Miniprotein binders against Putative transposase y4zB. Designs and how they scored, part 9

Target 1, 356 residues: Putative transposase y4zB, of Sinorhizobium fredii (p55729)
Amino acid sequence: MITTGTPTTRRSAAGTAGADLCPVERCGEPARPGGRLERQQPSPLSPGQRPLADANARRPVAVFAETFGLLAGQLDRQTRREGRAMLRLIDSTPIPLGKLCGWAKSNGRIRGMKMHVVYDPDSDCPRLLDITDANVNDAQIGRTIAIESGATYIFDKGYCHYGWWTAIAEAKAFFVTRPKSNMGLKVVRQRRIKVAEGDGFTVIDDATVRLASKGDSKLPIPLRRLTVKRADGDTITLLTNDRKRPAVAIAALYKGRWQIELLFRWIKQHLKIRSFLGNNDNAVRLQLFAAMIAYALLRIAARLNRITMPILRFTDLVIRCLFERRDIAAIERPPPVNPSHRRPRCSPHQMSFAYV

## First folded at step 2 (miniprotein)

Design Q10
Fold by ESMFold2-Fast, scan of step 2:
Structure Q10 (fold): chain B 356 residues (1-356), chain A 103 residues (1-103)
Amino acid sequence: as target 1 above (356 residues)
Amino acid sequence: DKETIQRLLDASEKIARLVSELAHKGDSEQVHDLQMAILNLIYAAWQLMETGDTDRILQLRDLAYKLLSAVDQIAHKGNPDLLRQALDAMETVARLADKLSRQ
């Protein structure tokens, strides 16, 4: 009964070259000799992130979350190799359960979920996905996000956590956010009074600031405050630790945050929570992660082969198959082709998936 | 049943091997077929959740890692026959998963 073991690890499948390029594989490795234990351990939702403590969290959700993390990591490595900026849009969106019908109410309460996303606009792909109860605070999830050196994190005022902002700065990364209205800021130095025009906005103020008296020990990093007048005539205040970029560039990064809102709208248009198989938290989480894994795989395949395929249309069909119990044959019978002004070298059937 | 699940696993392992070979010798110009095969694998994994067998989901995860590596390595390489074999195997996986969902 003497048998040579057949060790299987993620490193054998992925060909691990360095710790920094595979953070999810690194998460379990610093003090453990057993690769089997590392593989069996619940996976984080992204490099360095663990699922929130939830008594009903299931192992299958962690497996899918780990798979998504590895796929997202692959896209990040390709983006870095191309010399593209590392942008990270952070936001969340509520997903109601059973609101279309009364089944959630029959349990004595309406249960809701919230999807937290870290999104890379250059790759058009989520980098981190976490699904929690709707009552979980955005800032609590934000502070669990692993910080990547050189990245710029863009988020709204719901992500106010001074310790996390300090950690971002200490990691040689940047953030752009909006301060809460009750946040006391003191001007340390006026940077420039010259108005700077961007695309659809103007920067009308730029100052170095610090937290007001008694707050400096909570946030000891130098800060920069921008006042931006939008095309609609309204003004907003931005706060950042980036002291080098032009004010117009920082404002443009924050303006680009609307892209994560489009992703949320698209997901909600195509997800019918009522039709989710099992109609319970873990089944919903599994289906959402499975859909995001499919999305990431399609993005990787298209990018690697320089395909200008209508990827959004294709992923729409995948999500419908997963959530509405449609036949896979429906994907083989694509919608009628819509004429395109510019056509790549693709089969007529592939072109039928164009979203123009 | 358990026999159908085992056949699904065998087909999935065959896909992983074919895609791995395709990564070194395959035709990157047929990306559309590869994308369709990947979608079938994900759909099969979703349907396998309905049987309550989480160990098979873990094995499909390992196949997804190998598929990711194979896709990353495919670049201007020829061999459409391996890609067609992978597509056929993935369609088989999808059909078996569909059968499991109806038991």
Scores: ipSAE 0.000, ipTM 0.168, lowest interface PAE 16.4, mean pLDDT 56

Design Q11
Fold by ESMFold2-Fast, scan of step 2:
Structure Q11 (fold): chain B 356 residues (1-356), chain A 102 residues (1-102)
Amino acid sequence: as target 1 above (356 residues)
Amino acid sequence: SPEMLQWAAYILNLIAMQLDHVSEQGDPHAIQDVASLLKYALDRLQLIRDTGDPELLKDALRAVTEMADLAQRLSDEGDKESLESVLRAIKESADLLRQIAE
């Protein structure tokens, strides 16, 4: 159900802060005091933060999420016009909210949040953003993503939900993921072994498989299993319902998943993660959406000025130039000759996160 | 112009980074007003990208100036230290937008 815009705000508000409804100013109590989320995961409250103030803070989140959705949609339309593949990287990153200081003796539990993102690597922009409690299972959020026909969804083994994988296939879309280590797979058809070289990896196996269930099949769709060997000798297993695309292409798509980590690093760096330890979760949501709006605006500005350098480097240069009032057009100049400032486009660090 | 849009985006990013300070002060009406003005400024900057109309930058500057005035009133009526850095950043953003608009 979640697409760019208002539904993202609804999911964020509904899933993280106790009751789905805001208080109706009933004695200053939150709607449904002691609701499911509050009973399952108690959170520390700041001494000055009243339930009514938290409810009022949730209203600005809707405005920011809607603005983000509008800007992300603009970038997505440009990517479609350029005829690029509809790729959707899905991942999450934890955001620690606070530590127990005054309440440490009664409850040693540290509250945390999790930011869930659907990211388009070709537009270099997130399409969907959801913020939940840190203990919410990644697969639960995946189930709420509106599936686009023809899209390819790329996600880690934390998004193991057979019903959702089936829904993707039924919607004429594709997924690429890793099976959990305990997942039993049975080869259905004679394996076609075709060793194929990619950039930094080789595909050594390609087979049609099915889930080997104990009672009955929980996943009634055709599956394809790839075995990929990295240059250092490690192997990784991939699962997909895409039976037409070359194995090397599918492995390359999964390898490209590292791009979402670059976005997560930028967000955490610019939010100065340490500064909102102890803040309430609505303030954190508001700041996260505001940062994503700023990111989308900077991405649009980069395209308008025909900036071709990586977005993190572009934003860093804009920040540096502000103090000296340099011409923004100068940002397109080559990096300094100093060898310490040169970086390969495929850095070893990024490649290690994208092990295929 | 694209250059003006880049500066405006950077300025709004600075405001966004400190907006949570106003939120955590526990004034729900002020929080809503600041967020509304920020959204308005962002909407004006978005329209500049689509239309190239320089008057929209003037609208964004007005919104940021109103944010500064609101933050100053909150500081004067309560804990000045907690809001001082946010107020300074908002005022600096207004000055930068004014320089660009001129």
Scores: ipSAE 0.000, ipTM 0.130, lowest interface PAE 20.6, mean pLDDT 56

Design Q9
Fold by ESMFold2-Fast, scan of step 2:
Structure Q9 (fold): chain B 356 residues (1-356), chain A 102 residues (1-102)
Amino acid sequence: as target 1 above (356 residues)
Amino acid sequence: DSEQVHDLQMAILNLIYAAWQLMETGDTDRILQLRDLAYKLLSAVDQIAHKGNPDLLRQALDAMETVARLADKLSRQGDKETIQRLLDASEKIARLVSELLR
């Protein structure tokens, strides 16, 4: 993974198998993946440039990924020095390339990528990043995450893989997730049901469970099931292998998962503002890693200057202070400072920031 | 248009330098500089990907690796000198990235 400073080598089938879909020869219906179709576009490279030029172009991505890993590691070490828990929020977000480039293929093919993130809410920074084609399953990427002993991994239904859950437990780590609706759970031991109030939620059930024997869906680790009622009245079910923490604490960890959505929003906002994005996968990958390097640098700067405000809000505040909807010409060359109708009473060095 | 992007980046830098010259607080100015580097990285990456200038790209990547190593060192040796070197390296990245624009 990226945090170890290694390149993201998800290139086993990158841009080869399934790159272009075979049309089903039917009108009205979207083309379903059939037999592999030959690529219709020739290489945009100059005559004499080999396919290895693509691999060479991807070399910068590996360096950016490694740079990000080192910066994220620096923030994580600061967090650990403060004695905070090792929390890992896992999620992915789609990055639709078809909307940025317009719909070019007449067969309705939408190009897209997916960014996979392991996020540390205490450092407010990603620990791991991976960028894949949009069709790659979330659970497949989850399985490749190196498990840290003592860490708690928090993820949603998309990461349901019993072998991976078992690996987390065997590594002496924990997870908190939500079960799929069709999971058969049997109560092994009913824990004492004491309604426990949390901040904006109530835990109304707590039981040790196991997967039903039906269909031979054996899972060799004991699970704990929590039922949580949110302030809006919705009830959700959580599964965890952590049998020691108070139920309220576990529910609070899952409630905090929204923080990864703020990171995704920040990244997408910055990509949106830079609308001259190139129409190629390498450019998107470089831009994503550059954004995360910038994010990590901002987090480091904020900590060095003892800013306790979340970086997203801090960034917004700084932008608002610098760019109060000013004229572009005023940014390049401030207009002459007009003498105030008020006679200056303070030092002559004090001036108005009237750049508009 | 890379020329328009470059002009905007220079305008933003001029605004920040003007603000810095007038302000008494150095901590805020240093953070603003790092924020500007973030925008430059984002806006210039597209040009980097397709421009194909290997020497400037290599220099920018080397500078980014230097920033990463200084940040790693800072986590172990948090002195003022290391912080200043990190800021200097970050500014070098911004300059190199700007040079990669048309």
Scores: ipSAE 0.000, ipTM 0.236, lowest interface PAE 16.0, mean pLDDT 57

Design T1a (from T1 with Q12L A13E I16F M20E F23W Y26E W35E R38L L42I L45Y)
Fold by ESMFold2-Fast, scan of step 2:
Structure T1a (fold): chain B 356 residues (1-356), chain A 87 residues (1-87)
Amino acid sequence: as target 1 above (356 residues)
Amino acid sequence: SEEIKKELEKLLEEVFKLLEEAWRLEEEGDPEKVEELLKEAIRLYEEAEKLHKEIKEGSPEELKEKIEKLKEKLEELRKKVEELLKQ
């Protein structure tokens, strides 16, 4: 279990990060632009003079993304008013646009789109959602996230960007990550822990480190390195700028990152992205944003009405109602069970999370 | 290589079935007890996917050893899921 024991302080600045990071116009809209200049002002054309066909094809996605951002912002404001910890799990997951079973034939290539999420495990809700082409680097999206003072950002080694880590530290926020294997670190001061046991892990080393001389000027912040032995016997290294929290607490925060991975696998399983959604990237974007809007609305409703259903089950009912075009008022009524609905014979790639 | 590929594909199918059972327990059972089972099922699936990506460049002997270790972990989780279903 992740518990900080210390609630976050209230802030006046509310984030709309979800809306801010929707890259539909940047990556998902490869329309033929003006072409010459990098920056152009909107033309002051009358509606009768401007062709609307191509613009209207992309308008629905932008509206859904903006709506999600507004709802996520409302949930964020509620969490801040409660004084809860500001935890931010960051990760992405590929959404293949190819045919089913393409995973076996891709030889490690990722095709299609990528969904980027900032997730708050305390509220059990995504705070930011962005859908880009698979070619967009995780670190490129990460560094566009507005940094909240006092927040703790938890992400894997794919988000290695020294300038962004420095910006997090300068904003009086924290990060917990894993260093890339080729990262040169030098020990500044050693601290040994002999009995620092957590739930399902043990912290076996704790040291203050700095980036080696090639990068000293590019990452000029003191770092802390933890070595953690997991229940399965594997050892992992964690890197953080948080020098105040106990080592066990920091390791527990990183352990909690599995929650975003569980969310991704659950989404792919229940939204049937592999079988239900078409290969059109605009259709995929629309369905994902619509599902997340429904999820955010239900989280708000649950707070108002003290709903006792598990959030994951509640979300499943909403998504089913959304994609089946069912009345949202019927969410708590289970769908009919069809015993004749036989499981199709599929290869592992058709019924698995092979594309994750 | 081809034989190892088929074994790994069967392993992925078995891990996926266990993951589906763990999700069913999360909906019907005790969420706290299921949390660790879901974590382990997801981890096994990720390990199996990594091995599938490595199949072209990996040593056949090393791949077979890793596949057998994953099968052992899968059987351990299957027993835990079965015990929770009995309750």
Scores: ipSAE 0.000, ipTM 0.162, lowest interface PAE 14.5, mean pLDDT 60

Design T1b (from T1 with A13L I16L L19A M20I F23W Y26L W35L R38A L42Y L45A)
Fold by ESMFold2-Fast, scan of step 2:
Structure T1b (fold): chain B 356 residues (1-356), chain A 87 residues (1-87)
Amino acid sequence: as target 1 above (356 residues)
Amino acid sequence: SEEIKKELEKLQLEVLKLAIEAWRLLEEGDPEKVLELAKEAYRLAEEAEKLHKEIKEGSPEELKEKIEKLKEKLEELRKKVEELLKQ
């Protein structure tokens, strides 16, 4: 899970990162023969060599990861005591390295990093966090997640691993995902066509299917396939092992998966990488875990104060109130509107303004 | 008991304020100091939650003593936050 997310770090730095802003596509390509950047690239690390600085940096990362785990665990126990559904949104996102390109290369290629998250939408908080090299497959990380009986795991087609899906089913848990476009499915039993309307979507098909790949059964469990028409008119296909829940309920669970994108946007907006902290992968990991620890701590504090507002909205409100010198006791009340003082002006160090 | 509830709620709000200050420190780009602050704030949050449960089963005098100890820890963290923000 979190502790197994300590990645292998083998790196060489690009020579002129300051002149080269990092559209990932440009930085990902090797320098062309005769290019001006060729001579300024450092030698790649020898096979099997790792700097001692990597070992020292990794110890703090492990401590941060453990601290996040403890905080997330506390929030999770509170959620379970409240009897809420066990929903697990799974996704990953590239680490925003900013425009500092070339600080990590392997065999002349830019090595990216990505953050893997298991998010509980009912608690508005990530439960698991793992940071890996970008070349680590999403499905590989997914299968390291401990499966909870009764839970429903919701993820996109990048998490296609038949053994893991089977393990979820065998653990008496469920998943909802999208099939890959080249996945061959055969209908075992066509359910009656009943158009079922949900909030912003319509379920137009429901069938029991099995994998029809090269004649071999690599996925021995019966699956259910749903066709869902979105509000914009496009259709998507969903795949699940939950054969009992109403089709509209399953589609609603998958529709909710976009909430993890809001978390990713929040993290990226509020996480800033500074050059003075170092631009190596361990410095980035430390900053990411620190941000997630702060987020989890805010969520725990909000629960202790019985705040029922979604945590992202609550966090924004608290920050605005703090900078406006507002009493935190008034946090759940609309701020008094003064037509001449709609912008926070309390901090002499603030460069940007927010509306009241 | 109502006074004890009010005092505990005040302490919980102060923990929330420290969590916000930790977020400010993160924006300043000092992750190791943020981690240390987060660990201590976590311990305070856990203790406050424990005391909140004890309100139903504990004695007023014992709870008052534990609340005072929690206040002392909160003040130590507040001083630390102010020093880190000053830098």
Scores: ipSAE 0.014, ipTM 0.415, lowest interface PAE 7.0, mean pLDDT 62

Design T1c (from T1 with Q12A I16L L19A Y26L W35I R38A L42F L45A)
Fold by ESMFold2-Fast, scan of step 2:
Structure T1c (fold): chain B 356 residues (1-356), chain A 87 residues (1-87)
Amino acid sequence: as target 1 above (356 residues)
Amino acid sequence: SEEIKKELEKLAAEVLKLAMEAFRLLEEGDPEKVIELAKEAFRLAEEAEKLHKEIKEGSPEELKEKIEKLKEKLEELRKKVEELLKQ
């Protein structure tokens, strides 16, 4: 995972060579003072999972990733200065390699890529970006995310890693997620029975819980479980370490997670990623980072110019101006806008329609 | 102060134009050129944002001088973008 102000590139001969001895790494905390619990470091990637190592090809990717990190960090700091919540939507999306790229690098199977994103819906900008082989586990990337105090991390059940959840809580940050179906939970305390209705959903249960089998040793943090009934009648379960926010607010945060899917749709549809799929892995990485840098620039420019239209509609307008040779100078000097002409902010769902 | 606000809004619009041109370079398959434009546009945008916040507390004379300096940097960026687009 690439983060602003932290190492955005991995240097040197730390190599994942098959002959390398795997060092033991501590990634757990002792249950008692002086006690130790070490979790084995993840095995090095096998040669078949290892990215092609070429020093010259890797330099440009590192520079692009660092530039993206700087731009995303600026937007994040501005959001914090404005007193807005620090929200972090986490997800990944597959990037299919074209037939020429995929099968040409295969030793009997087609390799794919996966883009991992931490997205801030308030700034409408990716905060962190990483590109890996498709077989890299989501939770493995999640736990490399630097935790910001006060932030709320929202992710699906693919990011189940108890050590990382504990680290989030210990850093005075929050998470909202879904438990795996086989996760054994026991109720410690039923919170006040209160059915709370939100926009398009109802919270029908709210309880303090913990893991059923020696849960305190595996996940020694207070947990809260919400049961949410959607408009379609289906129910979902949410887990969070945030015990102060109203249940409806927490459910609304998780509902808003679809915004990262909207970003993925935008990237695939308008940046013409499909046209790059014939290139090698490093070329694809370079193009994806360049596209995200362009996106971050558009977000910064829109913020400075105080464009209040949804970013997807704004991006569509930009693309049409570029392709139709419209007068860009007309955008430079927009007429003064009466406060009564403020455009209603599109809900995340409406932003999809604005783009499509 | 109103004159200073108008100048900063004009600078923001110019940064937006450069960002759109960077996006065009990306669509034309020149991602490496986008990086250099992004770095320079980012610095200009950051300086404009700082000046915008200083309007409330800053000296009009000092702000006007800084704005003129940013305009010079913007013209340099515009010329670089035009050269890249013609290559």
Scores: ipSAE 0.015, ipTM 0.393, lowest interface PAE 6.7, mean pLDDT 61

Design T1d (from T1 with I16W L19I M20A F23L W35Y R38K L42M)
Fold by ESMFold2-Fast, scan of step 2:
Structure T1d (fold): chain B 356 residues (1-356), chain A 87 residues (1-87)
Amino acid sequence: as target 1 above (356 residues)
Amino acid sequence: SEEIKKELEKLQAEVWKLIAEALRLYEEGDPEKVYELKKEAMRLLEEAEKLHKEIKEGSPEELKEKIEKLKEKLEELRKKVEELLKQ
């Protein structure tokens, strides 16, 4: 039995002011709520909450940022030494405030927000995070993503923006996506393929294509189209500008996109468990940032040390411990290795996790 | 009761803190001892999860006694981690 979450919907409604994805430059370095949280319109406070308490809610996230930065740096070096591809899964998920905030219903209108994420599945690390109103268009947020040369960006039909795809190609980066059903494609050259089997799928077609544009060329770059038959017998079409990688490898990258769906499921489950942390817009944003940071840390720790325990329970308890106590110094404090001999050279603000 | 749930969650959080500290020993080159400590911590978390399921069905007195026994095991685990960190 698979519990399906809230269906992800994509709209072309007018967005708010041009929102940008918050950068998480190095793997594990969390998206920073600073500046953005302070630029947000003040939300109605929960009963008993004061503006000062709301402003202080961002401090735990800043503390996590330093520790994750160090861990991410170590994983980035390991990934480069292993010669792994720089992968970037892109998607968004709606967060209905009415499920978290009783006050939202009292307004006679339920507000919603949307979390936009860029995620590296190899390092189990979110790279970019942005939280916008639910009416903001996915493609508009996607196109604000800073392009890393050599990276491969994997996203669905909602991220169709020809200018951005062209920018990815010009930056010597790659993308893998699905075309919208009404996209006109012209086969330029049939690539050499008989039937190629992958793990749980089969590539049945591989062709060089171009956008069938008339007049001005909207997408002048050469594209590659793959037709992939899934285990359930359904076929999907993939588009990529990667002309060199084997077809089965590209299909496998897109198949791996399900990992971001698991992240979204985990976050939504965590929000229900952590309702005591507050329920206004700013508290929800902080809770989402904290959940992303904790998720990344636990995946990193599990990967390095073979922890196979339920990540939901583990992360939830760690977050509860950190925020309930409001005393992060004990966790930030570098553990003394030999107190009678030498003090660690690490910052007093580093968490014990920094030594993993 | 809600108080018992909070006590269990606090205990589980303390177990996870010890695991995080023990991971430092792995980085310092003692992976076998860290693996055994993780197994012991995982067993404590499993027992706490079983106790969560008993909260609605069991007596508060019996649940408190079981929680105290888990706290004793947590303290033993903490002493083992502290001992290894000193060496």
Scores: ipSAE 0.000, ipTM 0.110, lowest interface PAE 17.5, mean pLDDT 61

Design T2a (from T2 with W9I R12A L16F L19A Q38A I42L L45A Y52L)
Fold by ESMFold2-Fast, scan of step 2:
Structure T2a (fold): chain B 356 residues (1-356), chain A 87 residues (1-87)
Amino acid sequence: as target 1 above (356 residues)
Amino acid sequence: SEELEKEVIELAKEAFRLAEEAEKLAKEGDPEKLEKLAAEVLKLAMEAFRLLEEIEKGSPEELKEKIEKLKEKLEELRKKVEELLKQ
């Protein structure tokens, strides 16, 4: 597994590994008292979550992951110095593998993998969290993210973990997500309703809420629920601990999640993941990290060369220049991009665009 | 700084090219070549990190000398990558 910070475990002290809980009960588990999230809460290792038992075979992957982390950190610090918002889009994408050797199939391994990514759309800074088997829960990986004060974490309902949400709030950071359909929420205080229109959506409700679930675990932080009406007439519910931003701004942040789909498309095209046929787990991980490092280096190069076009477009141009033997300096910036042009090339029913 | 930025761009191009070669080697099923390619991609990434630190911390009067030194390092890395890909 990859780590983003210095591991801090409770196994060296008193205590045991946390008990496994069902999704709802697990989401209700509050963070232990400590005030700050400076201490990391690592996930305990389990045999089913280990990609390989051989530590030596995983050394190159760990080194690549750490190098990518350092490069991404450099870009994040520069973005902070420029006064831009620290946004973190979190999502995962399945990576289909071709047919594997019969021995690998009979080993009982899952044929698919999943790539977990953090992406900042304003800085165009992608960061890889982990590469896991397809059956690993998104929330298990999400909660290993080192929480940065002032950041806003935007993720889908697959990242339900109440202890992690509490940790984000305690670190003076924010999250915007969708509640699971079975999550019970009760209004604590009705906020003054200002029906407000955004670009392609309308916010129709805004309330302070609390978790209504029974059990010993609670979500002990102030929560805000927004009801957003989409252009197609359907509504979605958003949940956040950000109680000060305008409702339209929060809804717009969540709508922006579609941008991570463009990143996923680029990565998959670049890697030709279908070509991993016959390769072992470690080889696939190395190729994914190599691609992410290349992407980070291209982002750094673009930033230092003061290229303001979206990084995905810039990487497309760099790819063509590499293959067509053209100088990057010859690339002209496109005219100002309107909002329609930035819309993903997806049908209206695509999830990541249709969320709002 | 402008020329250092150009060197960073060149390093990024090399790393991107190596990532593409990794796909070919993985398809061929040669794990030893993949491992060596991975090490070279890491080396280029570390050099980019060092270039950023030098741009942030370097003094104006040393800039010209550092640019020439970095150009030589990038050319050496390019040769090393080609050697690894031949193995």
Scores: ipSAE 0.000, ipTM 0.256, lowest interface PAE 11.0, mean pLDDT 58

